Miniprotein binders against q56419. Designs and how they scored, part 24

Target 1, 326 residues: q56419
Amino acid sequence: MEGRTLEEVQEEVFKRHGVLVPKKELEDLAKALEEAGLLLTEKVEARLKEEEEKLKRERPMRLAGLSYPEGEREARAFLEAFRASYPGEGEEARVLLMPHLEPSRVPEVYGAALAALEKTPPPERIYLVGVAHRPLKEKAAALPVPFQTPFGPALPDLPALQALDALLPFELFNTPLAFREEHSLELPLFFLKGRFPEARVLPLLVARRSPELGEALKVVLRDFPGLLVLAVDLSHVGPRFGDTPLTRTLAEEARRRDLGFLERLAEGEPEAALAFLGANPTRIDGVEVVASLLPLLRERKGKVLAHRLDLEAPTLSAVGAGTLVL

## First folded at step 3 (miniprotein)

Design x1
Fold by ESMFold2-Fast, scan of step 3:
Structure x1 (fold): chain B 326 residues (1-326), chain A 82 residues (1-82)
Amino acid sequence: as target 1 above (326 residues)
Amino acid sequence: GTVEVLIYITGLSPEQLAEIIRLAVELAKELGLDVWIFFDPDTNELLIYVEGDPEKVKEFLKRLEELIKKLNPNARVIIEVS
């Protein structure tokens, strides 16, 4: 279109989606940084400390006016439009898997999640487990502050968070800055808060497989029952993810992988779901989340309500999204 | 007026990080921007803080992104622009 250049489209994709880099040894980095004389200055330290101090009080909205409306009335209409995009009825969820990519890309998938929430009794609290897009000091982290939304602040469940922290072999509240810009929590939270305005939340991020997190959550959920939400995306294919440009054949392969993964979870077989993915090098967000939460997913049957592979035409890439109730 | 931008970079190889850091320093000097770079080896976080004229900061971000894509199209970067 005339109003947008290729460079502007690329910048938008870069800023919204980021670019993925494989993990590597960092030994040479310390030497390069020292040689360049690039150390943290007092000014940068003051700025980071200021941002960290702000996060001790609240987590502000970052995507309001971009991914969802800022005003409550407009946000409510937006949410209802997404529900309307899904023609089916939901199912009651004790565990809900939903996406965290840009909602406008997969409206019926978010609509399916809303349908499931409609059939679910209002929980006292929501365990919202997202994927860390920034490194954490530990395998997982939480931020025990109100998260702002257009529907008002989502309040933390402090007793449940403290109970969880006490059961873990690491400090749960270990990386506040990782939460400042985290769409895997913010986007699902918009929909969850819209449907359950009175529910408290446990905002959790997983960076690496943590079996101890799953075991601790199993204990905490007995004393503090609530809705468990896994906010994860599925297949990532195409040049944006270091792969060949998307073809119809590769898209069908990605859909098959996503559905095979979700159907195995729906049968209460999360180890089989992870094994199914292991034979194909396709990146899937949330593998570490599922691997961490195995004790909560085993022997729990459910249904796949929706699935879509969203084409990101400017990059010839695609991201899978699904809604699963257990 | 000046703008402040925090660029958060994760999962980079040491060689790719070194090239990105070199470009950031070069661009800051060329464009007259202040840049601070912090790396935490314990958390594997690279933070680039840049501040200055909005148009120059925009050029900085564009050229940094272009290098990142050339070095590794899988590079993951999150940007806060204020």
Scores: ipSAE 0.000, ipTM 0.251, lowest interface PAE 14.6, mean pLDDT 79

Design x10
Fold by ESMFold2-Fast, scan of step 3:
Structure x10 (fold): chain B 326 residues (1-326), chain A 82 residues (1-82)
Amino acid sequence: as target 1 above (326 residues)
Amino acid sequence: GTVRVEIRITGLSPEQLFEIIWLAVLLAEELGLDVIIEFWPDTNELDIEVEGDPEKVKEFLKELEELIKKLNPNARVEIKVS
């Protein structure tokens, strides 16, 4: 471990060994791995460097043929099927909250997002904010390259990304490899690119709350107006997520928790939404994103279009998903 | 092909769970397996997801179960193959 931060060590350990543990336990694990001589081998290091170099040119599709069709025609039909799954009309969005959960599990929720996009004027750019599922060297990161989709590449808004980078107290383009396998960006992007093929994108990941990101984005959005998209999932309940098996009572509590959170956001009260979650915010994916973007969410009223608690019968577990327009 | 196995371990102290994490990481490296480890400190639960060659995954599970039994024979281990 030469000249590396704990976060950099965490990223290396996770990529090499798939370890995702609390910081204290990770520190103890990192020490044990260092003492055992199990840190990156030259071969593994060379492969990571090669993948990082590839990401300087483009971000290839990872989930094509798995979560969505690879071909453009099939992808278009697939997207329209999701829209058809939602019986309602959308609302115009300046801010859109949508899930990043596997789309086939919550088609009505993605359909609601598509309905909102139909009512929204085509933006010149989309600020797509997802959740980091791999450690970042900083609280947030971006990757300033084309993201491949079945509808063609989603091009980065380089001037807006540069403006954002200049306002932050850390380097925005700090962890390219975190973007190689990141469904919280890839899955929403499929739907966004299908509806707004000409829009440029700012692909952003949040690992930990960054108030400075929200303040910087407020400034950048003034000079580079666009659609803000929060790609976040809601409650995670059950054994798959370290909880007790899902009961009717726990499912009802999760639905109330999700809806209470979304409804407070819809009233333009993001601090109240965070407070409503109480002492256990770990049950909702997206808390760190909302906490980072407070300046962009305050006093912005809107509407919850859809909510679903996706039930996994084999694991007695559930994940909440919702669509909110502000 | 490859197999993916999810292992949930409960009934061990944080110190004992760390020994399991350490062994899992070492064995994965030795056997050429991919592992994802999630530790839940509030409940002292450990989730290990291991993926790779079926014979190597079987060896991984055997070594892991032997350590778990040595640390606490009453520890609960749930295994799900996918």
Scores: ipSAE 0.000, ipTM 0.181, lowest interface PAE 18.1, mean pLDDT 82

Design x11
Fold by ESMFold2-Fast, scan of step 3:
Structure x11 (fold): chain B 326 residues (1-326), chain A 82 residues (1-82)
Amino acid sequence: as target 1 above (326 residues)
Amino acid sequence: GTVEVEIRITGLSPEQLAEIIRLAVELAKELGLDVRIEFDPDTNELRIEVEGDPEKVLEFLWRLFELIEKLNPNAEVVIEVE
């Protein structure tokens, strides 16, 4: 019934599913499984150290042959096809918000981003800010190595990265393994490198709100000017994301929520954009990124070029994606 | 031989649930494991069943546990093994 307490719900789950294990005991359970598996944890740790050492030299492509073509010529044709999917003209970007969702699901949204990049003068460097999909040791991280692409390696801007690191109260290069597989950087980078092959990159991940990152970036951008790219997805709705099955009404609510958020960012009012989502932001990937970058987004007016809500029919779920130029 | 592990997690927010499901699917593909995922919205319970090579299942569990701990140290977890 509707009057049930959380404790009553937890007690019923306990009775139906066995023993509840506190988070702190997971390490002991993993060690027991390791012991039964002939000390497999030592082998896993050795493998992770090997992967981490490889990341000191370069970040290899992980999605080539899956999300984009491996060959340069095929990759160029692929990129041009996405541009062609957007019928509009672009607008010069000082700040670009674009998605990191699988490109084939929202080609017109990536096409809008490409249109904006066509109108943007080639930057010397790109500050590419994505969303961490794996735990970071700190609120944010960067990886100061070449990122491989079909268009050649995207080289790190080492002086700018070092300047940023020096201004932060934590080690910026703190979690290399989080970058081994990170589509929020790899997918936007494919498009950015295709358009600006000579630009260096600052690949940044945000896991939690870091106002100190935004303040530091404001300083670094003054001395090392470049294009700021926020690689974020919008609403995540439906059972895939712990929500009710998507209905026409809920889909329209998600579209309205996404557009209201983007519209407020376009007016140069990022605090208003965050407030619009309320105290509990409804599953928009970019909240922590926008909250971290407030000093860079205030009073920058722009335009929403595209928005789509991509339906994932098998799960009755959807993800919003948009392109915003500031 | 293969091993089978069933994990049941409660107390996750929708955002945390999405991240854990995403990692579970991605890891299963990367490690060549069979995975089945069910979510019960009435009980707010996420159920993950993973089966495969013991070394790969262990790597799956380690990386999943790390994410759960980072996202919500108050999450309740029930693990069943063979």
Scores: ipSAE 0.000, ipTM 0.301, lowest interface PAE 12.0, mean pLDDT 80

Design x12
Fold by ESMFold2-Fast, scan of step 3:
Structure x12 (fold): chain B 326 residues (1-326), chain A 82 residues (1-82)
Amino acid sequence: as target 1 above (326 residues)
Amino acid sequence: GTVRVEIEITGLSPEQLAEIIRLAVELAKELGLDVRIEFDPDTNELEIEVEGDPEKVEEFLYRLLELIWKLNPNATVYIVVS
């Protein structure tokens, strides 16, 4: 039917079926759209319920073939290329801060994280703390299921997760749908699973500051020692994030803000790091994670291995990313 | 941004479905939308997926639904936005 107009198609319908669409149908069209809207709600609710049930068994890959390769061999080569992008040697980490920004935008920052993991003894478990990009019913949440990766499933540490849940004043295993599409967990997990294939994982999301999460984690880590990973991005600047267009001066300020934050964390002064950023926590998504984990970060000294401000020229915007070892 | 909408239609005869398919193809071309159409002859179920600018997709839905219910007021339509 290529080359036919809507008018010609409507005339063909009349000739075949004896039906014309009259102008007095505006009320019928409004009713049809309202009815379609109601059916849309019912269908969406059914699909969400199906996805929620699936998430009770496993968390599938969402970014395979997009942010990282689907095949194990290709994924391994991809990971090694990122390590090669960082010319330095790492430091042993007990706490690792790494980004969750698209890896191809800041390969040297992920390379620095990989360098740190090379110097770190394989942990029995990884406490992977990301940022909720969808609303949570509580301040934080976890999903106690295997997370699929190209290197095989990252298995949940059920005893440690249950110990954590028991110490919290809220239900830890809430809002499973928030984990369906969550790059702040999926992207760091790809690198962590590639380096520590035997480690179990506690996949945790923070939506709002939860001091009770940090207090509980301090207790759980004593009985269930492991690597703590904060998967957070730094400054978000420019029109894409509701700010003014990026200038050289604003880019320098963002770099200074990011580094001042990371350097204070490296001195074991997380409260000073938060205070340094000032009153607007939305410019750095890591603020709520750091504020929640204060008991785990105080008096712990370390080193900033890498920092980059990734420029998105078409939008005159930028996102900061860094690797910090404590 | 773009929006993707999946439309599932049941309760139409094969002849009526042919007219819906013709309109869907022409509207997608006129409005600059990407369209995918799948038909199951065993169940007489028609699935149309359309993607593009939200205002254009809304116009596409408006005109398609009008014809569907003019051909058969008892036709069932399910719409899913992704």
Scores: ipSAE 0.000, ipTM 0.204, lowest interface PAE 15.3, mean pLDDT 80

Design x13
Fold by ESMFold2-Fast, scan of step 3:
Structure x13 (fold): chain B 326 residues (1-326), chain A 82 residues (1-82)
Amino acid sequence: as target 1 above (326 residues)
Amino acid sequence: GTVEVEIRITGLSPEQLAEIIRLAVELAKELGLDVEIEFDPDTNELRIEVEGDEEKVFEFIERLYELILKLNPNAVVWITVS
């Protein structure tokens, strides 16, 4: 349906044959789900509290067997297949921007990230900054526990996390439950742990602009040097995101907006990158991360290694993904 | 104008499916939309049909999609405009 507008679809459509689910059947379904304990009930609430307590000890895999293989050997082969999907050479990264959407949708973009990691000296720690998909009590949060991966647990850098917490005007370890199901950390971490198995990790989520996080990270990175990873997706366009159906023109506009944003970051001009997006309204979840990390991105020049717009044809929607080294 | 949209969701746990059903009903009520929900227990596919004003239907889709991602980022959502 790419290349068609909603108006064009509406002009050609006959109303679909639908059968209304009778109110009684809908009520019976809701009651059956409630009685089975499948609705948000005391049982679900008890399970959530149990999971929150477990998150004080470790963060289990949630996407193993779905987005990546559960077994170590199969996971290694999967990782190498992604690297092979990118024909280019990488460049050394001090800062890496990579996506967090479903890897199978943009294998060449993750392959470009892997290529950059091949050229990067093994870091002692990785500052992994993702986007909160659940509300946080504060603007940002971290979870100071081992994160399970098929390559073994990614261990937290407790001294660096504690140094960061001490510099922030809020408690860093404020919302453990937000980390239970968080693909913006889990999916990049799979690739990072596969490449740097000995590196410790600082798993960080940004929900809203936190300039204090960027200032604190600048200080902590001086005392605890490591690789900074921004795990962010780019443009979100189409009905799935409240926009008009994707057309070729809108897809080209999304690609230009994504590349304009990334190119300004590559020039060491993160304020210009944000201003560019403000002038061209877009649903880039990376905005809050970039706005938080300004002190770490200024005057760092680099290169865009890959960019793709992932098309979801059934929804006439798309998500942009890119790999940038700074 | 008026649009009719089918939303199909897979990849969610039974608990997440139940929560999405609850949220979809609440959102449709808030937005003044008619919604029909079918669940296939053999495939764990949730089918939501929504009909109404274009602006309100797309607001429904946007808000529901954000809620689905918050519950399970690996969920597969298919949206068909008829």
Scores: ipSAE 0.000, ipTM 0.170, lowest interface PAE 16.7, mean pLDDT 80

Design x14
Fold by ESMFold2-Fast, scan of step 3:
Structure x14 (fold): chain B 326 residues (1-326), chain A 82 residues (1-82)
Amino acid sequence: as target 1 above (326 residues)
Amino acid sequence: GTVRVEIRITGLSPEQLALIIEWAVYLAKLLGLDVRIEFDPDTNELRIEVEGDPEKVKFFLEYLELLIKELNPNARVEIKVS
């Protein structure tokens, strides 16, 4: 039996044993199911190794045709539609906080980010910091390869990435597979590449707070200036996230926590923003990113352009999203 | 000492099952944990057994449960410590 998908393997087992199963065939079926499990894990392991090798060359699009259009023309029209969903004007960003939530759920929040990018001079490079949805070998990681987009490949800033790696107490390029299916980088990158097609990118993932990352980035940004982007979602509330079903009161509390967090960041007080969340507990994935990047956020004043708590009625759950310029 | 935990999952589509199996293998390998995955076609139950360091097993469980709920919030997850 060839190692295949779980469904294909199960189909082969059923095909072999049929509807009527004598005692010996039941023993054979049990053995075949155990062997299928082993074959599946071996097949998956081989596939992951192959995909890791491919990731040494480039990072392909995973959400094209799902979260955004595949074609450049259609993708540009899509960006214009999102920009149009936000009625306000942007402000120049040196630091941009934007979501990585499915864009169609919060179009006005992405529109606000696009408005800010319109007012921002084209950077030579973008430090794109997302949240690892898979564990990393270290507290943070980067993948130094081109990331494909409908607007062409977003090229890595290799000199800046190498400078960052040299300053860290761990290997920066430590978990390539974590980048294979990582929407916290892919979704913001779609918007950033559409606006700044010539900017190079440092695609960074934070799994756990890394003060050493923030300190190293402060040094690297001095020699390699660029736009810092924090791609983070805000409150996660409801049963989908291991919480109680959403009520009007819990939704209001989530909005208050999100805005209190963002407003303190806008005052240039990231420690106060973290302390506020410590007193008002929430599942904000941006906490680890903000805690890692403290040296880059202190004393930078700015403005909250948009905030939305997106409600998912079937699960009685919600996710907060916001756009902040510093 | 080491800890062994069994995760039983029902309610996933075949595509979702393939993704969860892949993520379980990936996470276990990354964390240095032993993993065994079985599927029971009679009950449509995916069983994932993971063994190793208690803190790493806890990390594995937290991430895997989050991923399952993100793929299908209606999926049922049962965890047994053995």
Scores: ipSAE 0.000, ipTM 0.387, lowest interface PAE 11.7, mean pLDDT 81

Design x15
Fold by ESMFold2-Fast, scan of step 3:
Structure x15 (fold): chain B 326 residues (1-326), chain A 82 residues (1-82)
Amino acid sequence: as target 1 above (326 residues)
Amino acid sequence: GTVRVEIRITGLSPEDLAWIIRFAVLLAEELGLDVRIEFDPDTNELRIEVEGDPEEVKLFLKWLEEYIKDLNPNARVEIKVS
């Protein structure tokens, strides 16, 4: 992460093009850049403050009408169609790993998650842990407001969130804006709220590994028992993610990494799962979540119910998705 | 995983391009992205290369395109994922 000064921009232009602009044009450009910077800083700050203020009251749906239906009746039918996409029976989950990828791309994987939820007793609360797609001020964050869904608002578990905040060495409610456009929470929440309409939610985002979060959650879960959900996608491969266009070799490697990771988690060996990924943990966004939650995943055996590597045809890229019960 | 995107902008005055440059720098700082900018004064072509997390890059592209459109709807914008 690096900012640019006017001098740095001018130096870069000279290095690449070997030409110097006339003095008057440079002076006019510098003045315009200075004026634009002041105005844009004010506009950006004002806009962010407005959005942050709105998030103090509720988190509105962003993907309704796009990734899932807006109406409750249509949303219910949509959810049941995903369940029907998975021909198997579920397993009871104390911990559920599910994707946050666009559901229509991996319907059997979401269907497997729904099957697991059918075998799971309704929890009083769901600890929903997603991946931050925007920078957080701290390693992790939560937003203690109702999250809107087609099935009604998913209400925050305020006592459990406050208990968690008290145990952390940082302020838990530190980056409301990170929740504005956060599909890693919104998409799993659609399915979870549809299956457990009475459950309260702890919506949590992880940006960087936080062992403190895992230790605190272990304590909070004893006093406030609930379902732990890791909403994570697996391998990200192709040009969109810094690779060459998808090849058979790259796809095979991605599947091998995904399944090896999930299988080690299913054996209750999360450290082995992280070690298996090796030098490129960022290809699996869930690595920071798993690394943060080690105390909750150790010695907990389970089963991989589904896995798919889905092609994103417009970008010749692919994203892995899986369902794991522990 | 990081993604890299190159944006090429032509058909605008140097003054309009200056606004775009400043906006891109400030937006990249806000979104935690690495940005590299090239401006050719002979052709008035602006090249912006942005690199970082895929979702932050998507927001960068959306807000940058909206800003360019607001300045001049006749601007030619070419986007290449690399």
Scores: ipSAE 0.000, ipTM 0.235, lowest interface PAE 15.7, mean pLDDT 81

Design x16
Fold by ESMFold2-Fast, scan of step 3:
Structure x16 (fold): chain B 326 residues (1-326), chain A 82 residues (1-82)
Amino acid sequence: as target 1 above (326 residues)
Amino acid sequence: GTVRVEIRITGLSPEQLAYIILIAVWLAKRLGLDVRIEFDPDTNELRIEVEGDPEEVKEFLKLLEFWIEYLNPNARVEIKVS
């Protein structure tokens, strides 16, 4: 396609929202957009290039002092408090599904993940798979640099990352900037590094379904065994996410979808878990991760340790979060 | 009464950031809303705060969300009422 024009945008606005922008206003907007775009583009491009170069050396903390404490002592106490919020015992994990939602909203769910990590022997490496919240040049990406945490840097497993890159039909290290602000990796990593300070990490992002990633990971995991972590949130419902206000019926539907999805994964049937959600692209941001990792999830039975639908009453919105051990 | 809403947007290219900023300003002017825009180049997060009549704020959100999806369907939008 040639590209998107304001005339095309006008047609889509009419079709989807029944609104027409008058021709003169659309023309005035187009001219203003062109003029201001030039000035903003140069400065933003220069800043993005600078940030990309920094990310080739290390990935700094972005949420320290906001979502978790900056200091090591305070961070350790914070982890202990989250573990204490979950009254149950964990189970050993070879695959762990955990959230990347703001931890303070679902402390019991992160506590369940910590309980599972306590029962898990320290892995030499962690395959940490999150969800890309920014576009990637390819379906998936990794960043092969130290990720800073309050517990010290989480070091990349370079041999395993290089093996993975060699097996993929695309360059794995393709979008460094996507990792600059990525809570789906940073928040789980805080908990993982606190429990396994010596483990190296493969920080992976999935933007779109990539079966070639799952096939390559299956090969790499044979030669470089480690803990596979899927850092995914579940249902997203309500106006905060561009949806209708939450009702008891919609909350029950979200809970049913979340639990039905997790229980099918726990039976070692990831295709059934995806089929259960149907064609609906998702209220669950982890669908593309699960679909990419099918070869690693088949025939692995496990247990759902925790689930919560976190209600944000002022916005009538909710986000599902869960901890699953396979 | 008035309502205040904060919209946080990530995943936009530099060109798309410029377009969304101008669209937001134009929409706010047309709908009689107060708008505040902040861009953080370190986080690549565009923050838009609008305040005004609840029906006009709903129309603003409806149209802005449409433009964001049209320009970049992979962009992440977070809406908070304050």
Scores: ipSAE 0.013, ipTM 0.403, lowest interface PAE 7.9, mean pLDDT 83

Design x17
Fold by ESMFold2-Fast, scan of step 3:
Structure x17 (fold): chain B 326 residues (1-326), chain A 82 residues (1-82)
Amino acid sequence: as target 1 above (326 residues)
Amino acid sequence: GTVRVEIRITGLSPLQLAFIIYLAVDLAKELGLDVRIEFDPDTNELRIEVEGDPEKVKEFLEELEWLIELLNPNARVEIKVS
């Protein structure tokens, strides 16, 4: 259990396999694991300390050879193939919303993001905001180290990160281990680094709504201007996510919900976008990110470039993905 | 070449199953293996399918079997190699 709570383990198991374990049984498991694993606890703790110490120096690739090619030449061909999958031209982005879903499942959505990046002047830095899939000690976190990519390391913007840390009521660099395995940062970063190799990055994770993060970022962006990227997936429907099996009607509802959310963001009305989701119940991991970044999204108009609801037949489930420029 | 192995597990409590599923997913990712997991609530059988490099699949199996025995030595494990 590398920093995950038992509730988070249960949520992941429920979402992936439809298995729900009662709270009492989870508590009994925790006790049984402690008793059975007492001999292994020191070894696990030592390993976690070693991993945390390594993360003070750099963040290695975890998905190379799986979600994208490890070699630079192959990675560049892969990126260009994704761009080619989107037939349209992009638009300049000051704020980009893009997915963090497995890229091969929605190539045209990532292609739309790449098209937008082609029309965007190279930023000095990228504020990359993803979703925490591991527990954080605070509502949000950052990791101020180079992130390895097939295109070379994405270097942290240390002055901007320190300015952000100084404005927050909590320590920003609070949970290094949460970044060891985090596809909501790694997958978008692959595409961003391929397009903007000179840009520095602020890798940020949001676990829960943090209005103070949005207010602090608004201040930091004035002194350290850059591209803001929201790396979020949209609707999660079906048994993999604790819901009923996907039907044509549920898929149509998910598509309408996703597009209604994105179009309201495109109108510069993020509160209306959140209210729309509240009126139309959904499982969107981007809600906490959007709710945290309200000050950066208000009165900023833009365009939805692409949307896909990816259907996973084996689980009768689906995940929505979209590209929005603001 | 690659190998594909199907692992069928019965006799674990729902709680023990949750832990095995968690470990299997994380371990497969660390070893670069493709993994699929299915649970049948009617038979209480957990089915894990893992595919990849033979040496890594062997490492995966050894870790998983060790943990299953530690959690419940009466659990039944059936392995079929393809």
Scores: ipSAE 0.000, ipTM 0.197, lowest interface PAE 16.7, mean pLDDT 83

